# Ledger of designs, part 33: VH-VL binders against DENN domain-containing protein C297.05

Target 1, 138 residues: DENN domain-containing protein C297.05, of Schizosaccharomyces pombe (q9y7q7r449to586)
Amino acid sequence: VNEIPGWNDVDLYPLFRALSIPNILVLFEAALMEAKVIFLSENLGMLGYASQALLHLLYPLTWQGLYIPVLPRRLISCFEAPCSYIIGTLSYFFHMDDVPLDNIPLVVCDLDKNSVSTFGKIVRLSRSLRSKLQAHLK
Short names: E, the ipSAE of ESMFold2; O, the ipSAE of OpenDDE; V2, 0.75 times the mean of E and O plus 0.25 times the DockQ between their complexes.

## First folded at step 21 (VH-VL; framework fv_gevokizumab)

Design w6 (from v4 with heavy chain W55F; at its last look DockQ between E and O 0.67; V2 from the best seeds 0.00; counts 0 for: pae E 3.5 > 2)
Fold by OpenDDE, look of step 21:
Structure w6 (fold): chain C 138 residues (1-138), chain A 121 residues (1-121), chain B 107 residues (1-107)
Amino acid sequence: as target 1 above (138 residues)
Amino acid sequence: QVQLQESGPGLVKPSQTLSLTCSFSGFSLSDMGMGVGWIRQPSGKGLEWLAHIYFDDDKRYNPSLESRLTISKDTSKNQVSLKITSVTAADTAVYFCARRSYWGTYSFDYWGQGTLVTVSS
Amino acid sequence: DIQMTQSTSSLSASVGDRVTITCRASQDISEYLSWYQQKPGKAVKLLIYYASSLQSGVPSRFSGSGSGTDYTLTISSLQQEDFATYFCQQYHRTPYTFGQGTKLEIK
């Protein structure tokens, strides 16, 4: 992955170690359509890496929704926000029932298990664009 | 492959407690996001969701029956149990257990074949 | 509770027919709608989830559509093994609720 000006401190390596390229693409597509994205991990540092990496991939687009790389347990109600967001939280603090399901698609990613779950409809890139992006991410 | 199988007493007298067991394979309730629920179907009628238990022992009940329902799990045995107290003829139905997980469909993607329970004096 | 209504309780059709089954929710369920197939003595089978997503292993002749409160299950070309009862279910919020079912019978 090429470096982007102003993003010299972003390390994409941890994310790409944790997730398969197909799963990263799902997250990318979700972010592009301003869906809700939840990152789960037992490692707080990993949450930071993941969210930063996703924002980096969106360049030159900037995320306009709520952005909370590490959500403390006391602020779990943030999942109820009726808006797009990228939120990371510790896996053992998270329960899906805390997240209301609405018309905004949701993608939940377990960084420790390389698992992605989609709730609702996310707009997918065309096969050609997906393949092209996949090739660049490898 | 994922499989679920219900077991029950077949016949229960009114006012007694109905105990059901769901034995499953192909997945574990130790896995994050995993859960098992109970659904019943009276003869010739629709399906009714009863209760659900998650991997973390979080339990959800149908409010209309909550006071009579107790769901529990034995993760080591891959079993989920449901108890219904003070049964009446209205509780006569085929009882199903089904899997539901945060990951994948987030719906009841695998079901047992069901077990018939008749409440009769 | 959210009420799920399948206006047709019974439907007769022939092999090869295009079949449509409808389901209506009492409120917007944001496409958190599943379709199931039930046959006597067999486990209930998930066909469609999220209104239009085909469950793995389910034939492509099955499809789902809809949004808001109105949803449809379509069988493009009915096969002999498709004669069964079909249920819709919302999982937008608890308690999860099902339609009363539509029995698809041989004409």
Scores: ipSAE 0.581, ipTM 0.878, lowest interface PAE 1.1, mean pLDDT 94
Fold by ESMFold2, look of step 21:
Structure w6 (fold): chain C 138 residues (1-138), chain A 121 residues (1-121), chain B 107 residues (1-107)
Amino acid sequence: as target 1 above (138 residues)
Amino acid sequence: QVQLQESGPGLVKPSQTLSLTCSFSGFSLSDMGMGVGWIRQPSGKGLEWLAHIYFDDDKRYNPSLESRLTISKDTSKNQVSLKITSVTAADTAVYFCARRSYWGTYSFDYWGQGTLVTVSS
Amino acid sequence: DIQMTQSTSSLSASVGDRVTITCRASQDISEYLSWYQQKPGKAVKLLIYYASSLQSGVPSRFSGSGSGTDYTLTISSLQQEDFATYFCQQYHRTPYTFGQGTKLEIK
């Protein structure tokens, strides 16, 4: 009966402008399984917009992990949290050695270069579902 | 495509400083997430990680050797250098440099052929 | 520090044999483990990363498995070029540490 017409499309534009649809699907799959997500950019606004866009893609599901879309350098120990998170930080000051690797999967995304690296086991959506979502998002 | 090569002095006297250079091609330390590390192997023994440096000058050292190690880079020359101060016979080893990147394997995916350094009176 | 132990220092085998090399970590490393091949006078070669992922250009006769603290490299049918020393390495936490090595020799 009622569809929610375009509710979050404007808020999603920065993410879709920065990343290919396959990379957005990896981030979506990671968020659905409550993995760790790190966004990198040299643009502070992009960190906030991308983090918020990922949350909106989960609608109506709510993110229940740690959420720090712009992490200041003095709080770098937040990467050590033993729980899922979405954290963004400036790419120039990011050091992968500061991120402990544990059994919670991790995705690192460079928003400026459309680059994604995964650590651990990300459960992917079925081939059919990924193809359908990829077609719809284009 | 990706290639690394070590160069060093061959022989060094005890108490002196050992200086090593890694020259590489097929990638650049101006690229986000790229890094180069140093690993050594005494004759007939295992591998020991010494240090690595990333594109943004972030550096990590093996804590057991940290006080004697200095790693540095020259991005424009595609070179990474390692210095080891106050060497002894225990520093006699083959020294390797290897690439490490945030992207892909997050392991030492390409290595140089190694250079032998002997510390001898 | 996480200690990596390869309890077998030398292993003798013949061309065509299936061999298994083991590596044990002093604590859980969550599969953040690599295997390397070393031949005298040659560059060290990455074979396996993330416990079981095959590096590009490595023959499919190499495989890795394991979880937690116990990990295994398997060569399904030895070739002449596979006689070498094999090292495991954890990259779960710094300092990144290597096993002592297992030398695979011709019987």
Scores: ipSAE 0.386, ipTM 0.784, lowest interface PAE 3.5, mean pLDDT 88
ESMFold2 (binder alone), look of step 21: mean pLDDT 91; pTM 0.936

## First folded at step 23 (VH-VL; framework fv_gevokizumab)

Design ko (from v4 with heavy chain M32S Y102S W103S Y106S; at its last look DockQ between E and O 0.66; V2 from the best seeds 0.00; counts 0 for: pae E 5.0 > 2)
Fold by ESMFold2, look of step 23:
Structure ko (fold): chain C 138 residues (1-138), chain A 121 residues (1-121), chain B 107 residues (1-107)
Amino acid sequence: as target 1 above (138 residues)
Amino acid sequence: QVQLQESGPGLVKPSQTLSLTCSFSGFSLSDSGMGVGWIRQPSGKGLEWLAHIYWDDDKRYNPSLESRLTISKDTSKNQVSLKITSVTAADTAVYFCARRSSSGTSSFDYWGQGTLVTVSS
Amino acid sequence: DIQMTQSTSSLSASVGDRVTITCRASQDISEYLSWYQQKPGKAVKLLIYYASSLQSGVPSRFSGSGSGTDYTLTISSLQQEDFATYFCQQYHRTPYTFGQGTKLEIK
């Protein structure tokens, strides 16, 4: 997906409403290294909005992997894909057993609990850059 | 108030089928994400997870026992049943049912008191 | 399968003591770990889920910690009612597996 040159508070609000800034930074770092990202929520709209907000954070970079912000239950096998993805699903349908053990690096984000779990190695931005980004995002 | 209670035969002969029922109140398997599972504890031994069934009839079994286990639910009666075929003395245990949602970080938050099943001639 | 090991099968303590019970997983379980209390003739009681979250209604003297493969249940200022057997359990992947238990006895 090709996004506009910047972002604004409305487009990013779902992420900042749901997650702490350190957790948002982990998601950003995971997306930059083309990891697998799973969003969970009991709110269907939140899945779409959070997924889109993550793409906005990547601008001007474009996401090249699978992008399924609201995954229907019948397609749960998409978690088995060998490529990078951003996939959201209702938390009621999600079991860790549905994700292959070797699907790393992986980030699982529960938007309702401000929970970001990482599996495998996520390359971190430098200390100074992370500090600048955290200050700017506030 | 969430409550679960196991019901079973007490005594079962070898090679027969063991049938267990979990009756519960304070929640329903019509609630999205909700599930009920079975755990057993042989005398003087640790706990062993057997099977789990979710609101949408998704079923998970312990692979070591899967060929002998059948889990099912009756949503209208608030009951979950477990059958274990071809029982032996190794199946003698206290059997518990317990609730667990698949959502987020939830674990087995409510358990029944357990029912003893003895496999003996 | 993920093996859960509680290295101590029993320990003795006095009321008021700080008690630590440990649990090790055979592989990273990413904090999908719970602690349970079992007393004879009673329903099993969930104490801690997601490694460190207190279950509703559990006294604050219970706490959990750990990450990766190493996890700890701590009881600060042990009370008379806390003498029981404690199990850890992983729910990262099926089969969900339990530690063998640690029996906490009065000195």
Scores: ipSAE 0.256, ipTM 0.747, lowest interface PAE 5.0, mean pLDDT 86
Fold by OpenDDE, look of step 23:
Structure ko (fold): chain C 138 residues (1-138), chain A 121 residues (1-121), chain B 107 residues (1-107)
Amino acid sequence: as target 1 above (138 residues)
Amino acid sequence: QVQLQESGPGLVKPSQTLSLTCSFSGFSLSDSGMGVGWIRQPSGKGLEWLAHIYWDDDKRYNPSLESRLTISKDTSKNQVSLKITSVTAADTAVYFCARRSSSGTSSFDYWGQGTLVTVSS
Amino acid sequence: DIQMTQSTSSLSASVGDRVTITCRASQDISEYLSWYQQKPGKAVKLLIYYASSLQSGVPSRFSGSGSGTDYTLTISSLQQEDFATYFCQQYHRTPYTFGQGTKLEIK
């Protein structure tokens, strides 16, 4: 994986340990099309690592949506935001009922289960690009 | 070990209020992620979820029954209560309470044995 | 509401058999699906959660699979104590809903 200048402190290992390469690619594709991304974990640290890793993978693109690595319970209404976002929250705080589905695609990633759920259509990379990225991520 | 036990009146007359209590041990509703829900089962029929209460006092109700349901907790007594107003014969069922942890990712992992409630004049 | 359908209300099998029980949701529930075992006079028992995760203490002969709307509970080799009623449940959206159950009887 290419390093981002000035991002030497970003550790990608936790994300790659938690998720399979195919799941990481889905998250990457979701972020590229400015979808909604929700990270779930029972570990607060993992939420920070995951979101930072995803932003790192987007280089040289910069995320323009809402970014909340760790969403506290009291701010659960942020899931109702009618815009793209990357939000992490503890699994035991999370309810799908609190997340409306709209015209913006949503990806929910459980970091503890290596699971990615997609709601709506995610624009996929070509096979060639996907293979290239996969090779670089290994 | 986790244990839950339901208690209720056994018999309730139509239009009255049914009060149920769930007493539990082996966990606390002061623990983050913990919750207790109520599910009922009419004789020979499937299960119906009624309501759920979480450690942070977040409450969820079945919309079809919400106007008649009130769920509450007493953390110090390890109890969860459910009230159902204006009962009819359709509310005759075995009522279960069950624990759920890690809301959104887990389901009901421990159940009580249930208590039968009959609505009859 | 999300409808959960277990097309088979009853199933007869013998000890040692491989048994499969299916559950279908009226919409995509994103693997927020649990399987329960119910026996008369006993507390309902959680077997599988999140479609394929085995609950602690449950024998490995139980397994769950599926995604989207279609899910399956499998007992690889049926034991005498496995004769019971099995329910699926979605907890993707409230109200949480259950299948009507599949009663597994001895042949």
Scores: ipSAE 0.233, ipTM 0.770, lowest interface PAE 2.7, mean pLDDT 92
ESMFold2 (binder alone), look of step 23: mean pLDDT 92; pTM 0.937

Design x1 (from v4 with light chain S52D; at its last look DockQ between E and O 0.65; V2 from the best seeds 0.00; counts 0 for: pae E 4.7 > 2)
Fold by OpenDDE, look of step 23:
Structure x1 (fold): chain C 138 residues (1-138), chain A 121 residues (1-121), chain B 107 residues (1-107)
Amino acid sequence: as target 1 above (138 residues)
Amino acid sequence: QVQLQESGPGLVKPSQTLSLTCSFSGFSLSDMGMGVGWIRQPSGKGLEWLAHIYWDDDKRYNPSLESRLTISKDTSKNQVSLKITSVTAADTAVYFCARRSYWGTYSFDYWGQGTLVTVSS
Amino acid sequence: DIQMTQSTSSLSASVGDRVTITCRASQDISEYLSWYQQKPGKAVKLLIYYADSLQSGVPSRFSGSGSGTDYTLTISSLQQEDFATYFCQQYHRTPYTFGQGTKLEIK
């Protein structure tokens, strides 16, 4: 796994415990192409762990989009942003029908169910690159 | 396997309330992201979306009919109900229920066979 | 509301033919477009979603294409069981709307 200088305290274990490697790869691919990513969980802590882990996996690339690890209900309009973002929110406060769909692909991940749903076209890594990445994620 | 089945009165008089029930199996409305919608089709015409309801009791209606529509669910019975008030001949159609979920297609991926409802005096 | 138009109400073809059905939206729907197959006495069947994604269990002879406002359903080699009515549907925003349908008949 790529290490980010100064990020020695980043714990990837919660993400890898919650999600399968294939689902993590989908999230990684989505982030690489600057898609929209929404993390859902009933546990606020998991939202922080997941988003931080995803950013860590992007090293040495730096996320340039909107980043809100935990979005409170009062700021739900942030999902309407016409730009790439990584946003986490409690499952209780989220409804897909309130999220505008546009030409920017969207990936929604339920951390509690190890489920990923893709809206739009995600550019996938080659099998070779996927295999290499998987090997480094172990 | 996923299955849905519509049931209705078959015949309804004008100005009365039409009540429809969708019974389903193979999935649960207790699961996050799961929903069931209603679509109707007049004879020889296209399809019209009416409403859908999700696991968290979130309800969405076609604005053109919202004032006359009421959708509800009974999760324990795996049923979704739709009521249409003040019906007219224009409400004569085959009524379908269909599944919709956040996970997968985000469209109506499984449908019932439909139930015909005729509005007539 | 977003209007969905299938300009061809009926189409005649023979087994083995390549068939194309078009659907136009009144505005950009960002490929949030599905294709359905309807046969009398049977449940409506989802064929394509997200404009070009094939639903599980659907034969590979079915394919979808398009972007923006214009979309196409293609059957590469028509089979006997493919004679039916086909509908497009946008789910870009509510209210979700359908095309009028294209009935594919035997020539």
Scores: ipSAE 0.493, ipTM 0.847, lowest interface PAE 1.1, mean pLDDT 93
Fold by ESMFold2, look of step 23:
Structure x1 (fold): chain C 138 residues (1-138), chain A 121 residues (1-121), chain B 107 residues (1-107)
Amino acid sequence: as target 1 above (138 residues)
Amino acid sequence: QVQLQESGPGLVKPSQTLSLTCSFSGFSLSDMGMGVGWIRQPSGKGLEWLAHIYWDDDKRYNPSLESRLTISKDTSKNQVSLKITSVTAADTAVYFCARRSYWGTYSFDYWGQGTLVTVSS
Amino acid sequence: DIQMTQSTSSLSASVGDRVTITCRASQDISEYLSWYQQKPGKAVKLLIYYADSLQSGVPSRFSGSGSGTDYTLTISSLQQEDFATYFCQQYHRTPYTFGQGTKLEIK
């Protein structure tokens, strides 16, 4: 009964192991505003685990956008989707030129290198909310 | 900490191949999304992007010069090379290398000081 | 190819002045525009990226604005070290292209 409902360390561990707390916060802010999120890794399992961990971080909210934790190469045109999405793909065939940068809010995250980049404008949480979330992630 | 430095021949004769090397530190082309590009500036003129190479050996060339350009990397030496074939006086310029990565600014955030190359008989 | 135009090639100003430099793209570049400072014999310095985001270590007197095809760099109170040439550059699509530069000179 000491656990936060819908959150537990096992559900969040893939993100926590791969990324710094500031980078996890960027992903959370992007997901809350229903932006576009791309996960990159050389490891197929990591793509799935991190994508699921991001969904769990949103509890009690549910993701209503496109959700493709492992995108096959033949479907790279899915990055052109006009809706919000969480899409994971293998790093070796990803190139930023495949992503339309027509002023869409987008976060690209390399899970293997703890690297995050934001394109477009992402609404930031208040300082109070950021501090509370940071405490929960520690 | 990020530093780039160009080296080149100074003087090249017309019709020869110009070879340039960018040596860098503070980042590695073994890391996903890292890249290095080349930009040149003829005397008293604007900047012209020439080519870019990424960590995965993906290459981009300015279409106007593509048939004469070759970019390559040596990740273990932290070096990127550019070759320009069949040079003319129009290739006389200061040549810069600069970092561009997917991460951070997504722009050319660090540049070398440039190296002057003169094409003359 | 996207052409970048800086209509003013040279500007004269005094220390303390507010200076505005303009840049126009031949088509919409979705705010993927950078401003650079160039001084002779020095490495080129990134000032602004994504039209209005300030690069780390750049003084807050520098600011960028604009959207679509029209962009500006503003220096709110010119300092002695700000006399240089300023270039805009689009990084929306290859080939990445630069404006021809605006040289900021002591009046």
Scores: ipSAE 0.220, ipTM 0.742, lowest interface PAE 4.7, mean pLDDT 86
ESMFold2 (binder alone), look of step 23: mean pLDDT 92; pTM 0.939

Design x2 (from v4 with heavy chain D31E; at its last look DockQ between E and O 0.83; V2 from the best seeds 0.00; counts 0 for: pae E 8.1 > 2)
Fold by ESMFold2, look of step 23:
Structure x2 (fold): chain C 138 residues (1-138), chain A 121 residues (1-121), chain B 107 residues (1-107)
Amino acid sequence: as target 1 above (138 residues)
Amino acid sequence: QVQLQESGPGLVKPSQTLSLTCSFSGFSLSEMGMGVGWIRQPSGKGLEWLAHIYWDDDKRYNPSLESRLTISKDTSKNQVSLKITSVTAADTAVYFCARRSYWGTYSFDYWGQGTLVTVSS
Amino acid sequence: DIQMTQSTSSLSASVGDRVTITCRASQDISEYLSWYQQKPGKAVKLLIYYASSLQSGVPSRFSGSGSGTDYTLTISSLQQEDFATYFCQQYHRTPYTFGQGTKLEIK
């Protein structure tokens, strides 16, 4: 749980509260390959906390893409950005048809339901490394 | 287990409105990200997407047919309906309903068996 | 609209054959392509999504490949139950469109 530099319970707690370890690893893999990540929740605070926790998973790497942990409805066109991003928005006004699918993979995560959906191909960590990380996190 | 079943009139006269119902089980349109769409196949031809409706009542129509199509849902009954106005012989086809989910393959992952509708005098 | 073309409408093969079915898009669809299997009177079955990802429960003899505008479905060793019509579909942009189908028949 608290065995990797930058990976400690205080910084990662919002993700562990909301998601299973396999789903957290999918988010980690997506972020490492600079994919598009969308967080959904009906709780505004959770959107911010989970987005920040994902950044902590990347330590010592810094996120270089668009970062909008709470996206207001009026700015939904930000989903059209041709670059990687981490964007959070309220579930009730999110619709996947507002998100163009392109060659950058996309992950959509519902924090309230422990649900992760992947569009495109995410480069997975090696099977050995995934097993080590899952063992360390649980 | 996810199952979908189409029901329709079998035979419809030209110029009338064709009404179709999709009844489904194993999922609900109260679940965020869930949708149901309609696809048809005229005899000996390819598949044509018609419309789909999502859990939040967001609706999408094939632009070539949009003026004639109406899709609606009844979430409590697990039903989706499609109406096609002013039908002609060109609307004779097997009609399928199918599930589409943002939380999976983003494809039509479960289909009904289809129902044949013939437009004839 | 993105046009999907399956240039062969019918293909004959024998059990055990390796079969390929092609699909071409009128423009780049960035691998957002699915393959479906259709048998008369049966529900259509999703086989492949995102060009090469195998749907759960689909036998591993099915595989997909391709990029850009050109995509293929391959059946590595044809079985009796594989005689059917196969459709590709793009989901890159609306309206989501299907190929005309390729019927795989017993030779």
Scores: ipSAE 0.033, ipTM 0.660, lowest interface PAE 8.1, mean pLDDT 86
Fold by OpenDDE, look of step 23:
Structure x2 (fold): chain C 138 residues (1-138), chain A 121 residues (1-121), chain B 107 residues (1-107)
Amino acid sequence: as target 1 above (138 residues)
Amino acid sequence: QVQLQESGPGLVKPSQTLSLTCSFSGFSLSEMGMGVGWIRQPSGKGLEWLAHIYWDDDKRYNPSLESRLTISKDTSKNQVSLKITSVTAADTAVYFCARRSYWGTYSFDYWGQGTLVTVSS
Amino acid sequence: DIQMTQSTSSLSASVGDRVTITCRASQDISEYLSWYQQKPGKAVKLLIYYASSLQSGVPSRFSGSGSGTDYTLTISSLQQEDFATYFCQQYHRTPYTFGQGTKLEIK
């Protein structure tokens, strides 16, 4: 895995413990195409770890969309943003029906259950490239 | 495997309250993202979404009928209930319950066979 | 509310035929469209979701296409068991709405 200079404190272990490599790849693909990504967990700490890890995996690319590792319930309207974003929120307060669906693909990830759901079409990496990335993520 | 089954009174008089029950198996409403909805179909007509309820007791209603609808769940019994008040002949239909989840299709992926309810004096 | 229109209420075809059923939304639903199959005495069956994704267990002869407001369900080679009523449904926003259905009958 490529390291971001100055990001030596980034711990990828929590993400890799929580999610399978295939699910991590889906999130990576979603981020690459500037989709919307929502992280769900009952643990606020996990939300921070997951989003930071995803950004780290994108190196040397820099995320240009909205980035809110932990979204308070009072700011739930942020899901209505008509742009790419990476947002984490507590599972208990999340309702999919409150998230507007548009032409921007959306990936929702439950970190507690290693589950990923895609809404819209995500551009997938080639088998060869996916295999290479998988090898580097191990 | 996922299964759903509707049960109802079959016949209801006008102005009364219609009570329906959906019993399901193969999944649980304790699972995050899981939900069950109600859809009805008058004879020879299209389908109409009524309401759905999720694992966290979040409830969504069709605005055109919201004032008459009450959806609830009993997670321990794997049941979802729907009440419709002040029924009229227009409420005569086959009533279906169906599963909907955040995970997978985000549509109604499994349905019951439906139960006919006739409103008549 | 978003109105879903299936202009063809009934369609006659023969086994082996290529069949196309259309569905139009009153506004852009961003491909959040499902197709269902209904047979008398049986549970409604999900065929297609997200306009073109095939539900698990559904034969590959079924396919969906479309974007914006116009969508199509295609059966490449009609089988005897495919004679049924087909409905489209948008789940772009509540209230979720269905088309009036297209009954596929044997010619």
Scores: ipSAE 0.490, ipTM 0.847, lowest interface PAE 1.1, mean pLDDT 93
ESMFold2 (binder alone), look of step 23: mean pLDDT 92; pTM 0.936

